VHH binders against Type II restriction enzyme MwoI (mwoIR). Designs and how they scored, part 8

Target 1, 363 residues: Type II restriction enzyme MwoI (mwoIR), of Methanothermobacter wolfeii (Methanobacterium wolfei) (o59646)
Amino acid sequence: MKNPKFTENQKEIEKEEFEFLQKLNFIIKESLELFNTNLKNSMKFINYITLPIIMASIESKSFNPFSEIIEKHIAFILNSKMNSLGYKFLPLGYSSDLTYENDNSIIHIDIKTANLENPSDFKDTVPLGINQSSYPGVLDCKIRGKNIKADCKKIKVYPNIPTTYNNKLTITNALLFIYPDYKEIIDEIREDYIAIRELISINLKDILTPIEGSLEEFLNYKPSNEKKRLEPILDNIVRGYFIHDKLRHEFSENVEKDLEEFEKKIIGIAKKLKEREIKPVAILSISIPNGELAPHYDDEIVSGKSWGSSFRYHYKKSGNSVFKGLDNKASRAVFLHINKEYLPVLKKYFDPITVYELTEKRL
Key: E = the ipSAE of ESMFold2; O = the ipSAE of OpenDDE; V2 = 0.75 times the mean of E and O plus 0.25 times the DockQ between their complexes.

## First folded at step 1 (VHH)

Design e06 (framework vhh_7aqx_2; at its last look DockQ between E and O 0.01; V2 from the best seeds 0.00; counts 0 for: pae E 23.2 > 2, unsure alone 58.8 < 65, placed apart)
Fold by ESMFold2, look of step 2:
Structure e06 (fold): chain B 363 residues (1-363), chain A 124 residues (1-124)
Amino acid sequence: as target 1 above (363 residues)
Amino acid sequence: QVQLQESGGGLVQAGGSLRLSCTTSGSTFSIYTFSWFRQAPGEEREFVGAISRSGGTTDYADSVKGRFTISRDNAKNTFYLQMNSLKTEDTAVYYCAAEDFYTGSYLDEGYDYWGQGTQVTVSS
């Protein structure tokens, strides 16, 4: 089919989307020091949160201990600063993480996180939920069954967010926070945590005495690959001992000594986490095309898995993803912040990185 | 805010025994690492010994090892120094000190709280 020209309304939509992206850049540039201060406030309690982070990260290939903390601090900063730009916080039920209103627009911001060592989480594409876009996803159906392959006719997957709310334009951004990998630090203590869990397991007789039957019968203790019934009990005892200061002095002296050594290791890990980089590597904003811009982004906004209710925006799919209706060379995916210490590795993933700068100019 | 109070000091004959107590108010006793220090007239304050927050690990100065025993009772919020085989050189003001386990690794490496001291005098 012949590709239609952008209408004047579509060009005005893209102008408004680009102008909001510029406002996000202003917010982030003015907020860097506040990000650092807010993170330091949370780090005052690092000793209290390190063990829960270790427990949550058991048997994971990647660790991001600060992602939720940083996301919440960024959300607080955005809520505060958006008001200074004339936007009011406006939750709309099943809307994006952050929703705002001004006289002309309803703004949806979806916060995403990515580990710098997992580029599939941030490079060339971003996943979207049905409440995080107003652009219909193209369902170019190909159904691949067992040893068969089939096509179906093109259909659309329709999102929940309208292109306008009354006369207010829907503007949608994914705000992507790229973090350093802390896996090495957390991997150093994972085996120690597993060992402590086993130490507690073989010494349960110190703190559990069934009044009927044997302890083995009570716990169904015999080890089995399929029998994970002890893990919740062991994790509960770990929380009781290390977080709530319960069960102290109820184990034998040699067990208590091993538990105290593990406490020292937790403190050491907490110190390493606090001394490491605790700020984002980069903050990338992706302006997701409004649905009134169809069909201009149909090749780039597609449905997820077959017949799924999720979307994916391939912002680099056909070369540089720009505001296609604007005469300038403005990217829809831009860096709002770069930690300069990581610029060499970022240049490896985003080549040339100047395409993703808000100040990108025609060469 | 935590307040430390020593008790049990006094006059004792060489070769005798004395038990010092340190009690706390304010925050939960179980969150602190405790130490004893002593200071003889005209000398710098000297580390005597320390005990972990659970009571399972102790450390002593060489000059008192084998003669002094440190213990804690978290149920009674009390930290003890049992001094046996006392020598005249043990004469000093004895201080208890506390460091917050949860925040101490990020403070100035010093003890957060100190008692006012209790006098121990060992006579020939």
Scores: ipSAE 0.000, ipTM 0.139, lowest interface PAE 22.4, mean pLDDT 75
Fold by ESMFold2-Fast, scan of step 1:
Structure e06 (fold): chain B 363 residues (1-363), chain A 124 residues (1-124)
Amino acid sequence: as target 1 above (363 residues)
Amino acid sequence: QVQLQESGGGLVQAGGSLRLSCTTSGSTFSIYTFSWFRQAPGEEREFVGAISRSGGTTDYADSVKGRFTISRDNAKNTFYLQMNSLKTEDTAVYYCAAEDFYTGSYLDEGYDYWGQGTQVTVSS
């Protein structure tokens, strides 16, 4: 603890943060089944990115196809529930994710997903955009792959988001959904995707001529060089397919047969995905302290990347997992939901596991 | 942004045939998966059949498989349900529905656009 005593204003800030946690706990528990991701429903809500993302993941192991789809589904469900609690969606917020307001606060919610098979995504820290927290961070001692051990001097960095906005407190919450491995689903659609790629490369080029640049980029795509650029290319190809009905009369029976096969493969992917429902293993709420609380928390609970504009919140650091201004010393990082079947795996990374209920309990 | 209008319903005897039509108007640029649904008196609405944008893929409910055929005429923006070997259990209001490729990419419920329905009555 940097300072042992909280002012009344600082206690009031933590009370507002804690009241949000209570409301979040309520909506998550009451709506738990709605956070089960049926990929068919996810494609309905965010279809403009779903097919390109799935295709990109099959070509490149460096991108998780379902994390983006799941995050958008979670955002959609959460938005509906937040409105029922008197929180108004604020589309002009500073956050890259969801922003809401009530009479007292602006709330930034950063939705995170993690695969249970990749503990580096959930075991120690959560990444933050510079517009998602008001808490000042420090640059760590790692410089482009080097660690400096002796006499490490840390430089404070400040976020773009203020501690108050329009006379309201800025509250930040990272909401982390941990999911089981969905690798088998990717494997199931791989053959259909490869068939689609072959049809585009050999049989459908003339249909997609209006988007020639994107088709050429796709055919010459090299994952090591262009992996993060694949989704825009595939989106343009899918949009080219959209205009097919306008061009249909210009093409021979052979092109029509290729388009029928292309459509069958796309429908095949959709049918395989609609049968899959992905349930969260656990849901973890991480309350990042408002910047006005900095005098009362450790200097290193938020670190900046040396050459980037992003931060990392170290939610397991000694002393930062507790609301210091509250009488009950409630935890800032708590599980709102755990699937008990996965409890032994989670205990490898969280010991003890703190589960938030009307009365907080530890496992 | 697309409007659907059914026609062709009516009274028919068991073992007979009817052909339902659904004409589309409005957005002529969207690629649609087209489906037929029905609702019998006092029952929930059920899926009957679907046809893909190209017409190359069709899907049917088990209760109508082998008896009903769905088809489309893209030049006329019209979809059809040919109903053969009709049974009294086929008596229902029949609805046509359309799903946009960019709002959904699967053959299932959750369709974006619906017609007003047409009554089909099959007497014994």
Scores: ipSAE 0.000, ipTM 0.334, lowest interface PAE 13.1, mean pLDDT 70
Fold by OpenDDE, look of step 2:
Structure e06 (fold): chain B 363 residues (1-363), chain A 124 residues (1-124)
Amino acid sequence: as target 1 above (363 residues)
Amino acid sequence: QVQLQESGGGLVQAGGSLRLSCTTSGSTFSIYTFSWFRQAPGEEREFVGAISRSGGTTDYADSVKGRFTISRDNAKNTFYLQMNSLKTEDTAVYYCAAEDFYTGSYLDEGYDYWGQGTQVTVSS
């Protein structure tokens, strides 16, 4: 089917998207030094955050220890800069990470993090939640790669974000931070933590002496149909012991020695994390098409990993990530930053690489 | 800000014993690892020993191993250097140092606070 012609309104939408993208790119590029400086400031407290990271990693296998820190720094910088430019911070609840308002638009900015070792999260695509775009995704009539029916009509996944707010255009951007892999470090300490958890579990009677008579009942109580109290209690003891220096006297000497060894490991892991590259390998800026641009981008916005709840914008699926209705084929996705050391790796995934340096440069 | 104050130094005969104390100000005693250093005249400051936050782990310089013991009393905000079998070569100004367990890694030399020092003189 011949791609429908862009309407004048659709062209205007893309123009606004492009203009904002350029502004955002400029802001981020100018703020990179500040970002790096601020990031270092956070890292001086690496020992404070290591254990919480470890604890969090038990539940999430793909946890990036620096992702939240980076997100917060970027958010802070963006808030400051956007405000200075006349944009008003406008939180709208369960929407994008950052939302701003000006006279003509409501702007959503999502900060994304990806692991360099997981190309599905960054290679020619950006994952979007239903709260991160105004463009409806496409849900294929497939189950685990199998077609349900050959004649099944694709289902649109409608997002929470409308295409307009009270006649203000919705503009959506993603900032994608690609990080080095920390899996080895996290996996190592995760196993150690699990061991410590088990050790503490065996010694719960010593710690919870005041309720010894009902300890079993206490631990076996299920506040909900599926959740037990044991794990939260263990985590609480861990925090008490390692973070707050409480409960140490409750453990036998042998257990204390093991806990001390784990403490050393925490410090070691913290050092390892600090010594690793904490700066992003690359920063990508992506303008997500407004839903009013349908069906021009229908082929590029497809089902995500979560059925019915997410979709992906494949910004390079149709060739070049471009503003299709604009002249000169300006890019919707550009690199704002690249660590040159990783350029060979990035080239495996991106060819060519378009970098923003006041003007777009192809690498 | 934590202040460290050494005490217990003095003159002692070779083979004798001396106990140094380092008292810390503030309510955050438990977050610090503590170390003892000493500096003899004309010499560089050298590590004597350290004690972990919990007090369960200690480390000593080879020159003092078996003779010196470090301990801490969190309730008193004080840690100690018990020096036994003192030698003339142990004569020095002894300093206590504190390292924040959580932030010490970002500071130069790894110590946040230092005491003023106390003189220990071992006579033959």
Scores: ipSAE 0.014, ipTM 0.230, lowest interface PAE 7.8, mean pLDDT 83
ESMFold2 (binder alone), look of step 2: mean pLDDT 75; pTM 0.760
ESMFold2, look of step 5: ipSAE 0.000; ipTM 0.107
ESMFold2 (binder alone), look of step 5: mean pLDDT 76; pTM 0.765
OpenDDE, look of step 5: ipSAE 0.000; ipTM 0.179

Design e07 (framework vhh_7aqx_2)
Fold by ESMFold2-Fast, scan of step 1:
Structure e07 (fold): chain B 363 residues (1-363), chain A 122 residues (1-122)
Amino acid sequence: as target 1 above (363 residues)
Amino acid sequence: QVQLQESGGGLVQAGGSLRLSCTTSGFTFSDYYFSWFRQAPGEEREFVGAISSSGSTIDYADSVKGRFTISRDNAKNTFYLQMNSLKTEDTAVYYCAKDYEWIPGYDAFDIWGQGTQVTVSS
């Protein structure tokens, strides 16, 4: 070790991070064509996992439903490739997105998306949840408005990810996909989903139940010149949500009109998504200090969010502080893919740009 | 065509100085990042430092920081490595490379210079 503050395991963890980076680069290069398909593939995935999440996000207005669809699509593709490289998937609840193990390590992959028009989401930091890091957090209370409320003491929060598990090293990687501006697609999707939700009048807990019904069957429905019939398809969707008689009861007086509007909105969404081709501007891999490296975090490279269980990792600074000993051949933040048409705009935020592809001599 | 050519290498005594130049042709110089690498006898190629397209960001390997300085002259399509306080351990073939975004690997590069020998005697 070049820095006396580093743990005895720093070199071992950094070597494992580098070995994972090599495998991740291979997966991304092999799967780039799959990531460059339009949302047709994402629509297939929505049926079983993402639709309740999208509807919940619209209700709470807490995040962009479009980015959620893309992240789940990427996760699905990545998961299919990780198995072929000897990584066993571990259940969700340990990490927010993807957790795998091999003989040597536990690997936590956090999939991120960013809009090129919002550089604050990608140029300096990536957000980390407590479940994505071994870094211990501190939750601060603050005075809300002008109402009388006592100041809280800082509360120490324990991380969900242990520094070592079953004698295996713990590593965390943020896989960041930067996309061109998709505001039009976001606005169109959000508006139509809100309209669908209003037609159904289902509360949040009902849409979070397991889904068995086929959204694909519903989206592939074609209206006829005669009165439209959605009852069999709608019943399959209702069954999948375990929605009681409430849905049927709410349509009782305006069934024909409401079903026609519902059909119009669903078909509209499907047409918009099938006509769109969404390709990443760049794909960036960020190795986040974790496991036994977490106690050696520099306060300059990690900053907390007020009233949250989340932190921001300042990935451009990690090589200059506690981790000065990091080998120049193994960067904590490297590009796995760059669309050359966007290189001039990327260079406004990334200088220099480190591209990993040449390290492995892989064609 | 696209070319990089090093110059300025040679024999120098420990504690001395040398300035390497990399002259480029066949592309728009101001659009690219440039790097210096070196390879000592029997060793793998090692990163020395890099300079961004704007010249505002310059990175150095720890082994040369404080002794070596990288600069560029966009009007001359040339970038430089000023080497001061040379040590016998600095003896190597020095290569210039286009696009710092490329991490060096064994023969894993698209465009490099031919290399220039630097020998530091005791």
Scores: ipSAE 0.000, ipTM 0.110, lowest interface PAE 20.5, mean pLDDT 61

Design e08 (framework vhh_7aqx_2)
Fold by ESMFold2-Fast, scan of step 1:
Formats: sequence, C-alpha cells, structure tokens
Structure e08 (fold): chain B 363 residues (1-363), chain A 120 residues (1-120)
Amino acid sequence: as target 1 above (363 residues)
Amino acid sequence: QVQLQESGGGLVQAGGSLRLSCTTSGRTLSSYVFSWFRQAPGEEREFVGAIDWSGGDTDYADSVKGRFTISRDNAKNTFYLQMNSLKTEDTAVYYCAASYRLTEYYFDYWGQGTQVTVSS
C-alpha cells in the first residue's frame, strides 16, 4: 500500500492510475450485461420527471431520449461494483462526477454518454468541470469593448485538480459509454405515445407531483376480476398529470372508460419496450493526468473559455505528444469494451483502436 | 435540463449573518430534497443541512445546529440557507443540491458553489 503523504512523483501517480484501470477493467468485464439498459426494468424510474423528458425527447426528435435514465442506471451499477472493491462513496460528487475513496486513494469518475451519430461527443475531447478541483482558481475577466459600467476583478481559472487530497492520492477517470441511434425504438412507441398525450395532456407543464413506484406496480400487475385493485394503481399514475379541475372532473365522470384506454396504451408501450435493450457500442476509459494540466493550455491539450466553469481535455493530442501512458503499461485512453459489429464505424475515428483486456492490444 | 445556481456568498465579519439562495431552473422539483454542503480548501465536502419538499422536515449537521436555518419558497423555485452567528470555521465554498431517491436509484443535481469568507 502507498504512503498517503503528498507526492510530486508522476510515476507514483501513474502507478495508482494503472492499478485503478485494472480494477475498472475487471468490473466492466464482469458486469457488462448489467450495463445494458433494459427499458422494462427501467420503467420503475418513470415518474413525473422522467416521463415528460422521454415524451419531450420523442416529440423533439432527440438523438438520445433516454440519456438521463441511462446515466443514472450506469451510476447505480458502478456504485454497487465500486463498493465491492472496497471503495466507499464520498459525498463530494456532482451529478456528472462520482467520488469514492479507499484507505490510500480518492477516485473521481465522470460518467459520459455519447451517441454514435455525434462524433464530436467522443472523437477527441472530454469536458471536465472545475468543480472537481479542491482549490478555487482564478479567472481572466473577458471584457467586450470598452463599455464597462462596473469594476472587473481579474481572476484566472486553471485545471488545478490536485494530485493529493486529505493525504490521499487523487485519481480522475472519465468513463465514456457510446450508444447507437434510438430511432427504431422511438418509432415503435410513437403512436401509443401520441394517444397517451391526447388522453392526459390538457397541460403537461403543470405536472407537480411524482408518481413513485406506481408504474412498476402496473407493469407487474396480473389481471384479475377485481378491477378496484387496478383502479388505485392507475389512479396514482394518472393523478400526477390530472391537476386541472376541468380535467379531474372529466376524468371522474368517465373513470372506467378513461382508465381502460390509458391502460391499453401504457401496456402497448410496455410490451414494445419490454424486449428492447440499449447496449453500448463501446466503453472508453480516459485517465486524466491530475496536477499536470495547467501548463498545457498553451499547447492546446487543454482548451476552454477562461470565463467558463469547465475545460476540455484533448485526450488524443495528449497521448500523442505529452502524456503517453500509465507507468509505461497502458494508454491513458483505452477501450474496455467494443461491440465488433461497430468496429468499421469506430475505426473512422479511432485508428488504431487501443483495447485493454488482460494487456493492451491494438485493433 | 435542470440547473441549480447559488447566490448570496461573500465576505462577512465573525458574528455576522449571510443568507445564501439556490435557484432552480428547467423543471419543477417540488418532490425533491434540497441540501446544502460546504468545502473548505484542502478538506472533504461536508453536509450542512437539508429540507424536504413540503418544507416541514429539516436536518442539520451538529456544527451548525441553532445557527443555520434552511427554508424554501416553491413559488420562486428557490431555497435558502440563513447563516447566523458566523465563525471563521464556517469559511468554505457552499454548494446546493437537489436529490430524489426512488428505491435503489438516485437523481441528483448540484450547483457550482458560492464562496463564503468569515473574517475575524
């Protein structure tokens, strides 16, 4: 085990990064099936927050209508596996940044998702927030023109993620899941979605109350002759959307007919989604060189607006010029999983493709 | 897209008061738990306080009980941390968070942080 005192030795940090890469590779390989997002299993997270997002994404023709559900699913699975490796969750994390510790190290994991049709999201750079830094930075005050009505304090922001924190080595990893296009799945449910929208939406933007667990109960419901059992479940689902007095009155006058039609459409969507899995095309691990990025703004290994709260790490340029690997044993950006059916598409952006299994290999 | 934005931080003398605000945008978060965390340079992030969606139940870290009060205003999509009897030890970057738990899954949103400096 490493001494938890401050270190300035790059090789010491790279050894810790490599040890984490091996652990990450193990859990990704062991848990690959668990990272497949099954929409039937994910329906238990449908509530007034997620359902409108899914519906809005379908209506807006988004390339990734399920990204929030996928990211939370990934985070849940990863958290479970990190715990099994002796890491405990540390409440330093943001929604896009999970933080864990063991006796000697602190691990920051940024979960990223990308659609194969948007290569700018995965091809060369990864965005990182300064919220991962334990120290306040300084930010250049960008002034447009000479019409200044107030004093401008000049502060400068740098990627100053430290190599140690609370006497432990700090490791940062961006874990990128690349997914295929969702158009086929969206097309299958569009007509049933339209029918539901017509049934429940006088004003969807006025939804105020979540429907916790009720949709899961409904999807797992076994038909019986006791319709009152089903009515409370469906009423709990619908109640979150029927907030106008006019809509509630119309609903109550024709409860049986409205519930039957709503049930029919929800079951229709559930049946179409039951067999669908959203599987990653590839999983890319990017080890961020903590404590070493601030000097590299000038050579464009780091980029971003000096007025901003985030920066971009150019991992391909970095690997080819400055930060070549982890203790000479692995590349900083390396694939932990590739669906070989997509290999020709991936090779348009990664040639050669660097894969890590038991050792690093080039495809 | 949900965004949380803190405001109200700044410099204050020991024994003084500050009120931090956290505004939510993008979606209604009426059933979320709203929390404040803080982090001093070189230290780990620590819990400060939380309030449930109804505004009825609150919880506080022992170090701030009796001095800090958390509240919310759903009409303004804002929640607050009233900090009284400030001590130099309260100097930190303060973060707001909104969390919703559904069984074993978590839905979390975080702000970018606001600096509070308490001088002696």
Scores: ipSAE 0.000, ipTM 0.091, lowest interface PAE 23.8, mean pLDDT 64

Design e09 (framework vhh_7aqx_2)
Fold by ESMFold2-Fast, scan of step 1:
Structure e09 (fold): chain B 363 residues (1-363), chain A 121 residues (1-121)
Amino acid sequence: as target 1 above (363 residues)
Amino acid sequence: QVQLQESGGGLVQAGGSLRLSCTTSGFTFEHYAFSWFRQAPGEEREFVGAISESGGRTDYADSVKGRFTISRDNAKNTFYLQMNSLKTEDTAVYYCTAGPYFSDLWEYDYWGQGTQVTVSS
């Protein structure tokens, strides 16, 4: 009734979205115990914690150590699973998000985290850069910046991701992890995390060289001279082993002291994280409309600043797929995981709660 | 709600001094590094100086080294830029920011509104 006639290209995009949703659900459910092992039960994957901390310290342009660490940790784990499902890493350079391809499509995944105590970060919207979207349109918005107060009523969105690239369809997915209140955890690790940032930026900047390019390039990069230089030092630091003897002969006494302090702080953070059970309350998959699908969604589903390169996507307004004939039809925003202990709290913000299963159901 | 508010700007003669203040609210002051930037008419925003989260490290643009000093007062949730031996070339709108000490690219949403400094000959 309200759905205009769709082209075959629009149908194919939505079909690719549903196929990806099935595969994503499989990966996420497999990976839940891996997260628990890394953060509460074991130091088995301590190297996975170390790498996200270093990357957050080197590349971050915003400040929230828990979100930075956990988002990169999730990205690292997710990336390790994508290859087994026939997806190949594709370094397109559009952003720090994960990008993959298969025979039919290019898939952009943006990983988001939210604190359960801050519902404004998860109940209605997810933030997206224009580089992460193929959505064209005109937006009505009333956005207040944190320091720059910019009210905009209408802006045009100029997407940087094309609907097709190298004759493949593009799809975009935001993967939102909602965590229980982690303020205490942030407070416990913040001093050590800040010290690591200062050490890397000043004292160790010639020893710990950032990997050029995007986070995806780092996560999927083959060993290089810079990778070999970084990994032996990080491995020794994380495990409390002595740094490589040859490196010590090239260092001043002050550099050796700074490396020891860096090692101490990294181990401190890892121990504090291990002592806390950090697991998601819920995981939400949000399929973002591509350019070909944009005319079929309310303009009010997006909002942003009049001069900004970012916007917020109002995923609760996106609704279900418009294609009634597809085998795996599902809501465009669906839960892949819910910790049932938190179900009463989640129902304050989500009613109904749509959980993706072999058959879609509502709680 | 994060807020940063500059104060202390004004008109001053060359060779004079001014002290800028940036008062903050909406976050834990002790956990952030702070920086000053400036923008002259028709020019891009330029880095001036930064102070680390611990207060133990500072950095300055070459054009202001030895003349400007950045400092912080955690008890007052305020940080400062002491500007000495001012030159006409220092005329600009001065902005304060909060973020990581090592970042060359600041989150735009964390900028204050700015305070005008005018140095006359």
Scores: ipSAE 0.000, ipTM 0.152, lowest interface PAE 19.7, mean pLDDT 65

Design e10 (framework vhh_7aqx_2)
Fold by ESMFold2-Fast, scan of step 1:
Structure e10 (fold): chain B 363 residues (1-363), chain A 123 residues (1-123)
Amino acid sequence: as target 1 above (363 residues)
Amino acid sequence: QVQLQESGGGLVQAGGSLRLSCTTSGGTFSSYPFSWFRQAPGEEREFVGAIYWSGGSTDYADSVKGRFTISRDNAKNTFYLQMNSLKTEDTAVYYCAARTDYGLYEQGEYDYWGQGTQVTVSS
C-alpha cells in the first residue's frame, strides 16, 4: 500500500534495524586499522592454492583478483567483533554470507567488494539473493532471450527467509567495501605471471600433465564469478607439487633449472604483494528493510537482476531508502568510512555523500 | 607432526668453518621451504638464509651472503648451513625452521621450529 501509516510494531522493527546500524558503525570504526593490517598480512600467504586463483582473476575481467582474500579477512574481523557484542555465529551451508543471532534478532551480513574504477559495481544498486533477506524480490523475464525489458513481466517472489523466526526479527545488512584500483599492482606482477604460464605450458607441461589433467584445465580455464569450481583443479596442482618433488631426481638438469625459475617467479610475486598496503577507499552500509515494511516502500526500490534467484536493491533513492518510521528519517544507505583523498572521485557518483556520524553517548 | 632437530653447533675460532644440520621427521621433507635463523644474546631473532623445496633456490641475509651456504639432501631428510669465514659477531643460537608458503622468510611466519643449537666463535 502507497504511504500507509506505520504501525507501532513496524516502528519497533526499524528501531532495531537502526540500533544494529549503530553497532555496526562502532565495530567498523574501531576495526579500520585492523582491516588494513590483516589484508596486508593475508597477501603474505601466497602459495600454490592462492596464486592460481589470483592469476585466473587477472585473466578474467568479471571479478576482482583479491576479492576472495579481502572478503575472508573482513569476515574474520567481523566475526570476532560480533561475538564480543553477544552475537552467536550461525554456520549455514547454503549461503556464503555471515549469519548471527542474539536473544532478539537474526542478523544477515552480506559482504561486497568493489573497485573504485568500476563504478557500475557500486554506484546505484547492490545485488541480493532471496536467501539473504526477508524483503520480497522481483524476477524479470526476457521474452525469447531478447533485451526487451518493457515487454517482460516482473514476478514477485517470496524470500526464503521469514520476517521473524522463533520470535526473533531478521535483519539484513549489505556491507560494501570500495577499494582503489590495484591495476598498477597487477601490472607490476603481470610479467612474472606470464613467465610462469609460459614455463608451465612449454617447459613443465609434460611433468604436470600426468596430474589427472589439472594443468591443462588450469591453463584453459576461463573464470567467471563461480570461483569454487577452481578448487578441484587447485587441489590437483598442490598434490602434483608434492608428487613431483619426490620424483625430481629422475629429471634432467634443464628441468631443475625451469623449476628453480618457476619458484623464483612465485617468490617474487609474493614479495611484491607483501610490500603493498591495501586499504579501503570507503565503506558503505546498506540496511535492507525487513519484509514487514514492504507496503511502505515503492516497488522501484527493487528490480530484477536477471532470470534467477537474485534481485537488486536501489539504495541511492533517498526518498525510498530511509528509516520512514523514525523521527529523524535517517538513510538506510550511509558511509561508515571515507578516505578523504578519494572524496573528489566519490562525489562523481554520490552527491551529496551521506556520512553516518554516531555521537558517542556519555556514560 | 613435523619435528626439526639441529646438530653440529659448538666452539670454533674466528676465520674457521662449521656446518649445521637440521634433520626432519613426521612430514614430507621435500614439500617445505627451510630456513635458518639466529639469536645473539640480548638481541632479536634474525633471518640467516632460506632454501626452497624443489630447485634448491636460496636467499641470504646481507650479513652472511658470500660466507654461508644452505643446501639440502632429500634422501637423508636433512638440510644444512655451511658457515665459512666465521666472525665473533656470528656467535648466536641457531634455529632451523620450516613453512608451507612462499615469499616469507621472516620469523613468525614459520610453522615448525627446532630447539636451537649454540654456535660460539672465539677470537
Scores: ipSAE 0.000, ipTM 0.250, lowest interface PAE 16.4, mean pLDDT 68

